# VH-VL binders against UPF0179 protein Maeo_1037: the designs that were tried, part 13

Target 1, 145 residues: UPF0179 protein Maeo_1037, of Methanococcus aeolicus (a6uvu3)
Amino acid sequence: MDKRITLIGSKIAKTGNEFIYCGVLEECSECRFKKICHDGLIVGKRYRIVSVRSAKHPCIAYGDGVKVIEVEPSNNFTILIESKKALEGLTLSHSDIQCNNILCKYYNLCHSEGMPEKYKIMELHEKIKCPKGNSLIKATVSTIN

## First folded at step 4 (VH-VL)

Design a3 (from r7a with heavy chain S54E G55S E57D, light chain E32Y; framework fv_retifanlimab)
Fold by ESMFold2-Fast, scan of step 4:
Order: C-alpha cells, then structure tokens, then sequence
Structure a3 (fold): chain C 145 residues (1-145), chain A 119 residues (1-119), chain B 111 residues (1-111)
C-alpha cells in the first residue's frame, strides 16, 4: 500500500529482499541522508524492498556504501529451505543452512537478515540446486505468534 | 528528448490556492525525483521540496510544510505543486526540476510558471 | 540551513576576459572526498541551466571554457574567456543536505 523510502547497504539493496528495520544507526546521525530516512518506519517491523535506485552513496555504517530503496511492510517473506524440510503448513524455527559463499546469487535468500524465531511455510515454489550441491526449495513463509 | 512542460501563468488573490503542473516526457517518469523551486522577480532561487514519483513520498522545506502539497499522476507522467493561503510574497516563477536521486543535481528544468498574487 | 554567499553581486567585463565567481558555504558541503556544490546559468525569461555539478564536473554540452573548483566551504566558477552568450546570472547550489539552498547570484554583465 504505502511505500516508504529509506537507505540500505548496497550489498543487500535488491528488489525482493526483506529486512527488519532496526532504526537509524548512531553512525548515520551525521550522514547527509539522515533527513531522507523516513521517520514512519517502525523499529522491529519487517519490510520488503520493492525498488532500488542505481546511485551508490558512501556511508560510515556500510562499508560498500548505501542505496536509496523503496519498501513496503511485509508479514510474508521469501527464503530458501532444504527440500527435506519443505512441507506446506510446516512451522520452522532456525535455518540449518551453514554457508559462507557470499558470492552465491542465492546467498541472501539462504541468509535472510532478521529472520523471526519461528515462521510457517505458506507456499512452495521452484526447486534450486545450489553451488554447494544442496537441494533447496524457494518458499514463501509467514511470521507467526 | 527530455522535456518538462509546465502549466500557464496564474493570477490569484491573497488567501487563494494555486496548483501548478509539470508534465514529463522523454524518460521513465518514476526513475527520477521531481523538485520544485521558486524565484521571486529579480531575486534568487528557493527550494520548496521534492517528491519520489514511485512512492508519492515528499520532503519539503520546513517553511512550506503547512502550505504546500506535492503530488504525482503516474498515468500522465505529471507532477503537481499546490500552494495554499497565498500571500503577495508568494509572487514568483515556480519551476519543476528533476534529479536522479536524493542528493543528486538538477539536470533538467521546466520552463517556469509565473504565479502573481495581488489584490 | 546551509547559507551560500556569492561574490561579487555584479561583475562587469568585456568579451574575451576571464570571469571568476565565488561561492562560500556557511558549513562544509564535503562528504567522503566529494563536494556537493553545483553551478547554474540563468538568462532573462529562461529557467536555470546546469553548468557544473559536484564542484568540478562539467554538465553534458557545456563548453570547456567553464570550470569549477573548490572544496569544503569555498568554491569558484571560472569562465576562461567570455563569449557574448555568457553574459547571464550565475547561481551556486548545495546538494549536500535538505533543504537544498542557492546563493544570491552573480550577474555577469557587459562593460
């Protein structure tokens, strides 16, 4: 509905990525972009990136710089889970995928930042074979309480 | 060819409102932010605010926050700036100007709209 | 807000002469090695036209006789040899932070 604008690290600034908003970092208080960081974002709430601007800006809080992004609130998010654990309606806690290949195009889906303690599998999508040979399935999951 | 075409001159009485339009063409409307700047006759330039056409989010100079509304119509690639409670001091040429992103420079400007506020 | 002071207010010169225009900011507009100061040219009845962005980068189509320099709080626009079409008003503008602000302008007029 209501899209909002903010800044995020360049490495994770991809359409479709999700994150939990953690507030304005103190290091960014002197940032020339502090006035663009939308005051309407709620600390602890999950947001989904719907668009990414191409320009990269330096920021002390992010070593590779930041990009301007547009976000929308999300109760659902996309992740990769092991095929053996992929069952619609199943509730999962921790991700068991141990991987440090940051160059993998699936890295962010395997290591979604700010994952909730528990999530429920809502829908299963395509199967993915990762570079390390893991059999994974792309899934839409929802936060539960 | 990038073009920003603004609406025609307006004459208003004190207390009225004015709505100026800026129609964009020659580029993807939502890929650039739209700024509004005014210039009183014989004086300098004053930034009013900016809108992100994709989200509709706006950022205004504090002195205009209570009187200015910036909106867009994505279907017609048009930005609007509405200024209410007009005073004689609001007599100025109003310009729209695009920028690639926040903190980027203004590369293309509209031709300007003269708004005259007099009794 | 960041206040920009331009000097001189009026510069009276002849074609072929060098013009040097100054813009001083009330605080630094530098961020990680870049300076967020831009220059515009304005002729009567026309909108401002971008000449220089980010202190020293000439905008597309702008003649090489225009150059920008400076960092921190002190910036200069130089026109190496004035052409008849260069007699205009010049404004500096900071894009460091909102609200974006402009200088009062320097009018370059024929002597």
Amino acid sequence: as target 1 above (145 residues)
Amino acid sequence: QVQLVQSGAEVKKPGASVKVSCKASGYTFTSYWMNWVRQAPGQGLEWIGVINPESGDTWLDQKFKDRVTITVDKSTSTAYMELSSLRSEDTAVYYCARSLDWGEYFDYWGQGTLVTVSS
Amino acid sequence: EIVLTQSPATLSLSPGERATLSCRASQSVDYYGSSYMNWFQQKPGQPPKLLIHDASNRATGVPSRFSGSGSGTDFTLTISSLEPEDFAVYFCQQSYEVPYTFGGGTKVEIK
Scores: ipSAE 0.022, ipTM 0.610, lowest interface PAE 7.0, mean pLDDT 84

Design a30 (from r7a with heavy chain S99H E104D Y105A; framework fv_retifanlimab)
Fold by ESMFold2-Fast, scan of step 4:
Structure a30 (fold): chain C 145 residues (1-145), chain A 119 residues (1-119), chain B 111 residues (1-111)
Amino acid sequence: as target 1 above (145 residues)
Amino acid sequence: QVQLVQSGAEVKKPGASVKVSCKASGYTFTSYWMNWVRQAPGQGLEWIGVINPSGGETWLDQKFKDRVTITVDKSTSTAYMELSSLRSEDTAVYYCARHLDWGDAFDYWGQGTLVTVSS
Amino acid sequence: EIVLTQSPATLSLSPGERATLSCRASQSVDYEGSSYMNWFQQKPGQPPKLLIHDASNRATGVPSRFSGSGSGTDFTLTISSLEPEDFAVYFCQQSYEVPYTFGGGTKVEIK
């Protein structure tokens, strides 16, 4: 597997977390590790954090500083989708569920950042009943470019 | 378990280039940065630069930027440091050293390679 | 770049005595409660060996007689009771920013 070392904000530097690499950021122009922290990752590709090093380092792009992480490419990830659209093997166009409850424990699964325009449903999991009345199901999806 | 084994001593004339190798074993080569540090006879340690073996990205000290190239060969888990336009002041023992993490330390070092630049 | 100044340059002591080595940085190497200062031991003909990382954390296999302390710009390596194998050169190194820099070293030699 293609394992890479990079830097990410300390608040999100947790084993198992995933993120979309967005390229070299303007905010990183004065980061002391700019040259090293943007190495070998593909813009627009999703990565999973497989290990986090203990030390925290200053970086102006991240107020809480950064940590060294080891990542692997991730083509599969978990989201919540409307139950009526949930069929294994189906390719869907992504659209956000209308909801402004940022305190909901499912908010990030309903409003996943960096979702590709289209994805394929690989596996369906448990159903989630939303306090706002949406009928949702947890799904493992795969990118299709 | 972790070992860094460097190439043997070199004698070069002024103006020549030298390429030192550092073969890593006992760990996942791409999971740790590799540093290069030199030490002139009877002097202190001087940091040259670092490479991220996963992508090949390097950061070099300004003093060496125009003369040093650091590369890796992932298939052999080997890092290389090439220094060009050698001067007598470049006579030193050159070390590779694994960087565990930013803020942790250089935790494992190669045995060193003596490069002598003579008339 | 951050300049590290070690003192004294040479420390002459006998086995059993306490050694106190100083390292001063030209600017603070602290961030969010951590100090990015490391200490290495070097014996003739050998590569440096990590002793202390992040100011006060002893590296694996390093005897308890070695301890690191300090914060900000002022750091100390202490050897509580010198053993014959401890007579060596000691270097401090900052990992706060690139380029990484080393102190000039303190030679601990037998009287």
Scores: ipSAE 0.000, ipTM 0.561, lowest interface PAE 12.8, mean pLDDT 81

Design a31 (from r7a with heavy chain L100R, light chain V98T; framework fv_retifanlimab)
Fold by ESMFold2-Fast, scan of step 4:
Structure a31 (fold): chain C 145 residues (1-145), chain A 119 residues (1-119), chain B 111 residues (1-111)
Amino acid sequence: as target 1 above (145 residues)
Amino acid sequence: QVQLVQSGAEVKKPGASVKVSCKASGYTFTSYWMNWVRQAPGQGLEWIGVINPSGGETWLDQKFKDRVTITVDKSTSTAYMELSSLRSEDTAVYYCARSRDWGEYFDYWGQGTLVTVSS
Amino acid sequence: EIVLTQSPATLSLSPGERATLSCRASQSVDYEGSSYMNWFQQKPGQPPKLLIHDASNRATGVPSRFSGSGSGTDFTLTISSLEPEDFAVYFCQQSYETPYTFGGGTKVEIK
């Protein structure tokens, strides 16, 4: 149960990349890797890739194959926050930016999957020009728990 | 030059435990997985389990789950297989064998360690 | 678990002859166009030595007289012309899923 190994698509299998574990895909029930795909990971939890095995394996769910990766729980992730609230070290409660523009290139950073209810601003990055006129800045944040 | 060198033969009584070592050299120890396979005298080969030396994660054949522990010492590039509650049926040559990743083939093998269980 | 059946149990042949060894799996060991069957050679007092991996790929240093073929459940190891050093026991092994399993072996002996 405490194992932190899984497989992901080879295109995103890079040290430092993060993802939300979504559970075992139905295709994995017939997969030769079913014993390694889901051992010890928590559905809905964010993980960071700490190492990638070089071998690429065929996978029905991923056209470019999959790689074995080692992961650790990630407390840090990148989001967009309102510039007025952006101060390193500040703790914020999660508040969705109200926007329905799913075609926006920043949509996923404004509506980050698996956001915790509270987070601490660790580092501020570049400011983002919002098509809806919001003043946003990219930030690395950490969970409080 | 890849080498896997195993510990010497062991003679144990029923109910005892045995710990076999496999010292790796000639490659980056944590970049390959280490499997354990046994062979009873005059019989076929039986897979016991595998360890990822980098993280220490193990996967065992269900038959051995409650009796086998596989570990590594990264500082000495050595893998260990400990088998407890020994029975006469556990008399076999035990091999370590390297694989590149999960589901990959075994490319290099240790010379084998004979474990004899008798009273 | 996947059961591998090798046949025949023993092949009695002379140097220069062709050897054909069979391995049958209880279920398919194919996945997305690849076949996860490997072949090993074992001589008395020695560990197994990898000959063929993933059905048809020769391992490093293995002579060209050794070839593997097959897919699904039926696999073959062929030695085109036996050399004296080839008289040994041969095992097939599936790496499709754990527990990894081996066939019972085929002994190639001098006639």
Scores: ipSAE 0.305, ipTM 0.710, lowest interface PAE 3.6, mean pLDDT 86

Design a32 (from r7a with heavy chain S99E D101N E104D; framework fv_retifanlimab)
Fold by ESMFold2-Fast, scan of step 4:
Structure a32 (fold): chain C 145 residues (1-145), chain A 119 residues (1-119), chain B 111 residues (1-111)
Amino acid sequence: as target 1 above (145 residues)
Amino acid sequence: QVQLVQSGAEVKKPGASVKVSCKASGYTFTSYWMNWVRQAPGQGLEWIGVINPSGGETWLDQKFKDRVTITVDKSTSTAYMELSSLRSEDTAVYYCARELNWGDYFDYWGQGTLVTVSS
Amino acid sequence: EIVLTQSPATLSLSPGERATLSCRASQSVDYEGSSYMNWFQQKPGQPPKLLIHDASNRATGVPSRFSGSGSGTDFTLTISSLEPEDFAVYFCQQSYEVPYTFGGGTKVEIK
């Protein structure tokens, strides 16, 4: 098991809680904890909190302060898939959408690093508009390692 | 009763390495961070680094990053600080000190380990 | 790196007198109403002992004659009436950011 240490908002810092890493906030880059915040986390990947330290620390990105947490990668990712393939319970082979627009806010959800060869669709979320014209929907998928 | 017990004094030649131990008792070892601080004879205190015993993650002062390794053995509740490529200016008393969480305070210290580096 | 400057380097006082020790930080160590400044006492041949944490909170077992005050960049340790056992070296230390840093120390000695 790969464990990582990071900081998260005090309100959600509870053992067993999961969160989807969405990237570094600009405020975190200037926070005194910038070196430990989000260290080694993969955008679009779900992490489960396995341990929470009791002390609360100030951080500009979180109004209630932050707590030190230990996280493990969960078997779940949030990704974008084609709407035609979006059926809960369906197992798909991973195939990246052909796109070189690195500056797109959805780029990491379309090109998730660390995806296994096959995954199962667990839950469907909102549809998104793609500048390339693809009909995409956010999905939580479970890895089949 | 909380105790941090360090290994005994060491005499080393320049270029050698030294590994100092700090054995904890009287509390849950993985619930507290362990810091290392040194003090040259007659001088002030200098922070070396800290380790989170539960995960093994370390944060070091830049001046020590290339020469210091901090580790823990959870089965024996012991923290270690290894300093390599020793110089005469590394002659100091080395302390371990416990901290509840990063950004708190050092409530218990080890007794100190004198490391003497001389040619 | 936050630099801590302690003054004076030496205080020569008699038992019963008041000691006032200063610690100045090169930048603020305050965040959201808290000051990340701690004070330690050290006697020859012994490890440092925590006296005050978070600028003004006395550590367990520390006599009431010791008090800490200040915020931002300017901090003070006060000993209201010196006892014989109080003649020692005192260090301030910031826990605001890594690397943690210490002041150069103030030696309180018998006149």
Scores: ipSAE 0.000, ipTM 0.510, lowest interface PAE 16.6, mean pLDDT 81

Design a33 (from r7a with heavy chain S99G L100Y W102F, light chain Y31W; framework fv_retifanlimab)
Fold by ESMFold2-Fast, scan of step 4:
Structure a33 (fold): chain C 145 residues (1-145), chain A 119 residues (1-119), chain B 111 residues (1-111)
Amino acid sequence: as target 1 above (145 residues)
Amino acid sequence: QVQLVQSGAEVKKPGASVKVSCKASGYTFTSYWMNWVRQAPGQGLEWIGVINPSGGETWLDQKFKDRVTITVDKSTSTAYMELSSLRSEDTAVYYCARGYDFGEYFDYWGQGTLVTVSS
Amino acid sequence: EIVLTQSPATLSLSPGERATLSCRASQSVDWEGSSYMNWFQQKPGQPPKLLIHDASNRATGVPSRFSGSGSGTDFTLTISSLEPEDFAVYFCQQSYEVPYTFGGGTKVEIK
């Protein structure tokens, strides 16, 4: 249902990850997949990855290549927030967690792409063990604008 | 082993529609894409289109966009190609063929379905 | 649409001889160091069978006498020493972009 096919960098091509679709990258304007991967996606809309194909494909825009992903629209998304700010129903303004460990398995949840200015905490999940010692909890949030 | 088994030969009149089936077995149906290719008697191969069985997304050659519909039934691991507004030049053997991402590497093919359009 | 031109249309040879089949694309089918050209064998009354994918990679179960080479727009399928079962029609096919296209075929027949 409402699934679409696109390409994303191999490092972030993980089921459950979310992203804001930004259109075809200028670096990939001559990409051989351009005729397949863009018809159903809306620039500026948030999508959730629902499946990832195993094969890697070369791409100039992504040094580790790209993978084919299937996506669906997302009105809610999952992020990591500081436990001190974690209260269901609370509306928060975006606040960056200062961390540069891109190899962390939680990096994408901690540094969600295209964060809205404000979001509402819908549900709190498990706390995660942060290698940098931050007190973080997984949360489902909804965009407000 | 991987097998693609197609429906039997069809004889149709000009203006009719035909729906050819391709039943897959021996692999996870939604993990591979399915191509449709035709071959007129004594002629070369012509690509019609491809479907991603997982999501149902299709890509067709522009020549067929207004007449072809490709669908899947995941519960029976079966792909379908329906061609409408048949013409005598649509007389051909129609093949399904499994592919990797985007339907590349047509590694396994169905036995073919002869569709004859008599005028 | 990428047009593929195969030559010759017919190649008449004897068993044991070397066969060289050509496929020319109307534009490059190379991307990031790979060439997206495939080769198929077809015998009368049978569906095509994949021989070579991505210009030079032999498909599973295909004898070593079959080899593919080339890049860009010019590709070659070579059969080093023809066996009786090799007399068939051979098609090239580009998987660079949709719509995928096939060459017109080269018939390898007994002299």
Scores: ipSAE 0.145, ipTM 0.656, lowest interface PAE 5.3, mean pLDDT 85

Design a34 (from r7a with heavy chain S54D G55S L100Y, light chain E32Y V98I; framework fv_retifanlimab)
Fold by ESMFold2-Fast, scan of step 4:
Structure a34 (fold): chain C 145 residues (1-145), chain A 119 residues (1-119), chain B 111 residues (1-111)
Amino acid sequence: as target 1 above (145 residues)
Amino acid sequence: QVQLVQSGAEVKKPGASVKVSCKASGYTFTSYWMNWVRQAPGQGLEWIGVINPDSGETWLDQKFKDRVTITVDKSTSTAYMELSSLRSEDTAVYYCARSYDWGEYFDYWGQGTLVTVSS
Amino acid sequence: EIVLTQSPATLSLSPGERATLSCRASQSVDYYGSSYMNWFQQKPGQPPKLLIHDASNRATGVPSRFSGSGSGTDFTLTISSLEPEDFAVYFCQQSYEIPYTFGGGTKVEIK
């Protein structure tokens, strides 16, 4: 497995959590861990936390400190797709749902960052109530590289 | 009881490669990182690099990046350090040393492996 | 890289005397109130043994006569009353950033 080491805020450092790597923060230029925090990570790529070390380290960018974590590239995304396109095993082309409601609790699942042009539906979950009336279902999808 | 046991002394010619092993016991091998440090006869200590045994990810001192490879075999709880293109100045005792992770101290050391490079 | 300078190079003392060993870093090894300086003891033919970690914390099993102090760039290892087994070489080492570096050592020898 292509696992990498990095540091993340203590509050979100939990096995199973996913995040999109957004690049080096300006504050990180003064960090004693700058050589490991960003080593080998790709901006815009999604990672899954597979291991969390127990020690908490102080960090200028995180008020509650940081923990060392092991991450692996996430080949799977959780997204919302139109129910009419929802069939396990189907390969789809990505297109974001047309919506400007940034305060919606589902906004990030409807406008998933780092999604590849094509993906395969691996597992279907629950249907969601869309405030704008779209018929949507939550799905785990796999990238096709 | 934590124990790190290293392979025996090696005598090599200039230009050869050497591979030193460090077998760990008495703890969960993947829970601690493994460092490599060397000491030339009568001289000080020099850090070479470290490996996370869980991921296989390594970090090396820039001086060794082109000649050193650090690997692990999780099934035998053994770490390896291979140094290529040997020179006479590589003659040293090579130690493995355990640390919890980044910024932590070296709490247990192997007994050392003498590598002699001579023609 | 962070350069560590130890002084004196050699300290000749008798059992029962106090030993004071210094280590100076080329830049601060402090980060948010912690100092990332460690001390090791080495006897001929043996690997280094951890004595003090993070400036002032004694490692497990290390006698109370050993103590560490300091912050920033200046650190001290003190042995309050030398025992015969304490005659050895002592190294400081910074764990602040990679590459990790060691001082040149101080040899504590019997007078």
Scores: ipSAE 0.012, ipTM 0.586, lowest interface PAE 8.9, mean pLDDT 83

Design a35 (from r7a with heavy chain S31D N52D L100F, light chain D30S E32F V98L; framework fv_retifanlimab)
Fold by ESMFold2-Fast, scan of step 4:
Formats: structure tokens, sequence, C-alpha cells
Structure a35 (fold): chain C 145 residues (1-145), chain A 119 residues (1-119), chain B 111 residues (1-111)
């Protein structure tokens, strides 16, 4: 397992907590923590906090500041799937949604990096309004390769 | 009482490798990050890299990325810096220095290790 | 990388005089009210010794005659009244981002 260092809000920085990496916030584009906070994490992938460093650092995105944490990948991913295929407990073969709109805020969830050939739907979340008219729902899936 | 004790002076030939040690005492080794800094004779200070002893993750200055390896041995509370493909320009005093975390200041330093590279 | 420029390169002063040392960063090293600039003293044959951290905080055991000030790109180390043991080289260092960098140093020497 690859342990990786990143930063998270101080209030949620505790061992055992999990979070889904959502990508770089606009406010963080000029952030001093860009190299440590944002490099090497996969958008939509779930991470588990393994250890928390004690020092607090100021952060524009978090009023209570951030702490350095060590993370390990969880077996869970967050992706978008067609609503008609969205049933908790179902095992599906991964196929990317046919869409070339790279500027869509959902693009990375529709075209997940590092997905195995098969995954199991663990939990269904909210439906999203697709600009291309696809009926999509956000889901947490577990890898089974 | 915090103390960082480094290995003794070394003389190496060009192309060789050197491994400098830094033994920590007086605190919990894994609670602090360990930095390496060098200083050529009569010159300024140059940061090489840092290691988080708890996980072993390292960050290096790009100038050293292909030649430096930083490691730790938790059982002996010792950090190591290995520099390969030595050149005469690598002649310097090498220091270890601890910091509380990423972005924090260097509060304690080792005594320094002189590495001389000559044919 | 952030370049730190120290001036002057050399200060020739007598004991009892005030020393003012400058450090200029190529970009801001301040973030949300904190400034990530540190100052070290170095004597021949010794490792650097921390004097000031985060622009203005004196390290433990450092005499009150040492003070730091500044924010953004411009920082100053002041020694209000030089003692004989203060004649040394002084380096500034930024901890704002990797790689950490040091200034070229200011030598404070006896006149």
Amino acid sequence: as target 1 above (145 residues)
Amino acid sequence: QVQLVQSGAEVKKPGASVKVSCKASGYTFTDYWMNWVRQAPGQGLEWIGVIDPSGGETWLDQKFKDRVTITVDKSTSTAYMELSSLRSEDTAVYYCARSFDWGEYFDYWGQGTLVTVSS
Amino acid sequence: EIVLTQSPATLSLSPGERATLSCRASQSVSYFGSSYMNWFQQKPGQPPKLLIHDASNRATGVPSRFSGSGSGTDFTLTISSLEPEDFAVYFCQQSYELPYTFGGGTKVEIK
C-alpha cells in the first residue's frame, strides 16, 4: 500500500476517518500547500486517514486550519452510473459514459481513473443534472478485482 | 535534552557514494520530521530534503532527486542520507536538522559531517 | 524556487552599536497573517542556531536584544546593542514552500 501525505481540515483530521478526494478547490490554486495537498490523489477515490500530525496550518478553505495526514487508498470509489443500472448490491462491468465535455464538473466522475473491470454498487447517492441529458446517479462502488 | 549526533568525517573519490547518519535522542523520534542541509566551505546553506520518520515518506530538492536517498531506522532512532555519484562540488559539511512538521522551523541541528570528495 | 536576497553582505560595527539586517524574498512568504521567515546565527565550526522563527518569535534562550520584523517579501533582523558574542554570520530561511531556501548570509564583523 502506498501511504501518501496530504492536508485536511483540522476538525475531521482523525485516524480512521475516510473521505472522498474531490480535486483542487478554486481557492487553493495559489495555495502554498498545492504540492503536498493535491498531487498524487485520484478524484473520486476514497482514502482512509492512517495518522495525523499535531501541527495546525492556516488554510483559505478551512477556518479552523488544516493538519498533515497520512492516507491509504480505500477499496471504494465514487463514480457516476446510469440510473437504470443503479441498484445497490449489483455487480457491473465498468464502461465509461460516452461524453467528450472535459469542462463538465462531473467529467472525472463519469470517466474514473484506475477502475477495475468489475465493481459492486455499495451505496447510491444523489442524481445529477447532466448537460448532455444522461440520467446519472452518484454511487459508491467497491473494487472486486 | 534533545540531541542529534552525526557520523564522522569521510573522504571519498569521485563517483563513489557516501551515507551519513544522524542519531536522535531526548524525544520521540517519530513525532518530528528530519531535514538534511549542506554547506560547501565558505558558502551558504542548501536544503537537500526531508523525511517523515513515521511513514518514511520523503521530499527532495529536484537538484538531488536522482542522487539522494533519505531513510530512517526507527529501532535506533537514526536518520540516514545517502548521496551517490559524488563530484568535487559535493564537498561540504552535511547537517541533519529536525522540524516539528512540514512547514515548521529547524529547532535542533546535528554537529555536521564533513564529506570531502577528492581524487 | 523562492530566492532570498540578504543585504548588506557585510556589516562592520563596534560593540554597543545597533545592527539591522535585511532579507528580501522573490515572492511573498506570508499566508493568512503568518510569515514563514526564520533567522539563524552561525559561528565558524558550528551548525546554524535558530534565533527567530515565523518572522518575529524569538527562539527559546535567545536574548531580547534580537528581534525580527516584516511580512510579505521584506524582513528585518535587528540586534539592538551588539555584544562580543554576536559577531557572526546571519542567514534568513523561508519555510513557506518546498524546496526550503536560505539567503546568502550577512557577516557581522568587528570594526
Scores: ipSAE 0.012, ipTM 0.603, lowest interface PAE 9.1, mean pLDDT 83

Design a36 (from r7a with heavy chain W33F N52D L100Y, light chain Y96F; framework fv_retifanlimab)
Fold by ESMFold2-Fast, scan of step 4:
Structure a36 (fold): chain C 145 residues (1-145), chain A 119 residues (1-119), chain B 111 residues (1-111)
Amino acid sequence: as target 1 above (145 residues)
Amino acid sequence: QVQLVQSGAEVKKPGASVKVSCKASGYTFTSYFMNWVRQAPGQGLEWIGVIDPSGGETWLDQKFKDRVTITVDKSTSTAYMELSSLRSEDTAVYYCARSYDWGEYFDYWGQGTLVTVSS
Amino acid sequence: EIVLTQSPATLSLSPGERATLSCRASQSVDYEGSSYMNWFQQKPGQPPKLLIHDASNRATGVPSRFSGSGSGTDFTLTISSLEPEDFAVYFCQQSFEVPYTFGGGTKVEIK
C-alpha cells in the first residue's frame, strides 16, 4: 500500500489510529503545511496512521498543534463500538457515539462520519475507559460490499 | 558527532544517469529527513526534494519529478539521489542536508558531490 | 514558489565594521507567531553552514556577533563586528512551504 505524508492534531496523532479525510478547511488557506496536509488524499477515504514524527507544529485548526504522520489507505478500520453490540463476526449498522471532545485520544476511533451503512466486526480488542462514561470496546471492522 | 559523507565527483555524458550517495553517522538515521540541494557553478542553491528514511516516502520539486529518484538503505544509513537524462544544465555540486522534520531547518550538510555533464 | 530577494549582491567592508544583509520574500513566511526564514554562510569549496534558524534563533556554536531579525516578508542578518573569517557568501532560505527556496546570496568581501 502506498504511504503518504500528512499532518493531524497532536492529541490524535498515534500509530494505529484511523480517520476519514474530509477535505480542506477554510482556516487552512494560509497554512504552511497545506501542500502536504491535503496532497494525495481522497475526500471520504479512510486512512490508518502507520508512523508519527515527534516534532509538534503550530496549527490554526488544532490548538495543541499538529504532527507529521505517514498514512496508508484502509479497508479494515479500528473503531470504538458499544460493548453491548460487540460480537466477532457480527454485521452492524453504523451509529455515531455522541461526543464533541476532539482532544480525546479516542476521538478518531469514536467518530465515524462517512462510514458505510454496514460493517463486519473482525476482531475485538480491549475495553476503553471513556471520559464520558460510555461502555466502549476497541474493534477491528471491515467494510462489506 | 553528526557526519554526512557523500560519494566522489562524477563526469557524465548528456543522456546518462548519475547516482550520488550520502552516508549518515552519529545519529538515528530514521529520525531525520534527508534533503537534496544542488548548486550550479556561480549560481544559487536549488532544493531538489526530501525523503523520510523511516518510510521511504519522498517529495520532489515538480521540476525534478520526472528525472529524480531518492532512496535510502537503512542497513547502511545511506541516502541516494539518482538523476536521469542528464543535460549540461545539470552540472552542479549536489548536497545532502538533514532536517529534524518537515518544515524544519537544515542543520548538517554533506561535503558536496560535483557532477559534471559534458560531451 | 516563494521568491527570495537578497540585497545587496555584494557588500565591501573592513574588519570591525557592522554588516547588515537583507532578504525579502514574495509572500509572508509567518505562521502562528513564528517566521520560517533561515540564514546560511558559505565559504569557497565548502557546503553552506546554518547560522540562524526561524528568523532569530542562533544555531549551536554560532558566535553572538551574528543575529537575525524580521518577520513577514522582510528579514535581516546582522554581523555586529566583522572578523576575518566572516568574509563569505550568505544565503537566506525559507522553510515556510515546499518547494523550499533560497535567496541569490550576498557576498561580504574585504574592502
Scores: ipSAE 0.230, ipTM 0.676, lowest interface PAE 4.2, mean pLDDT 85

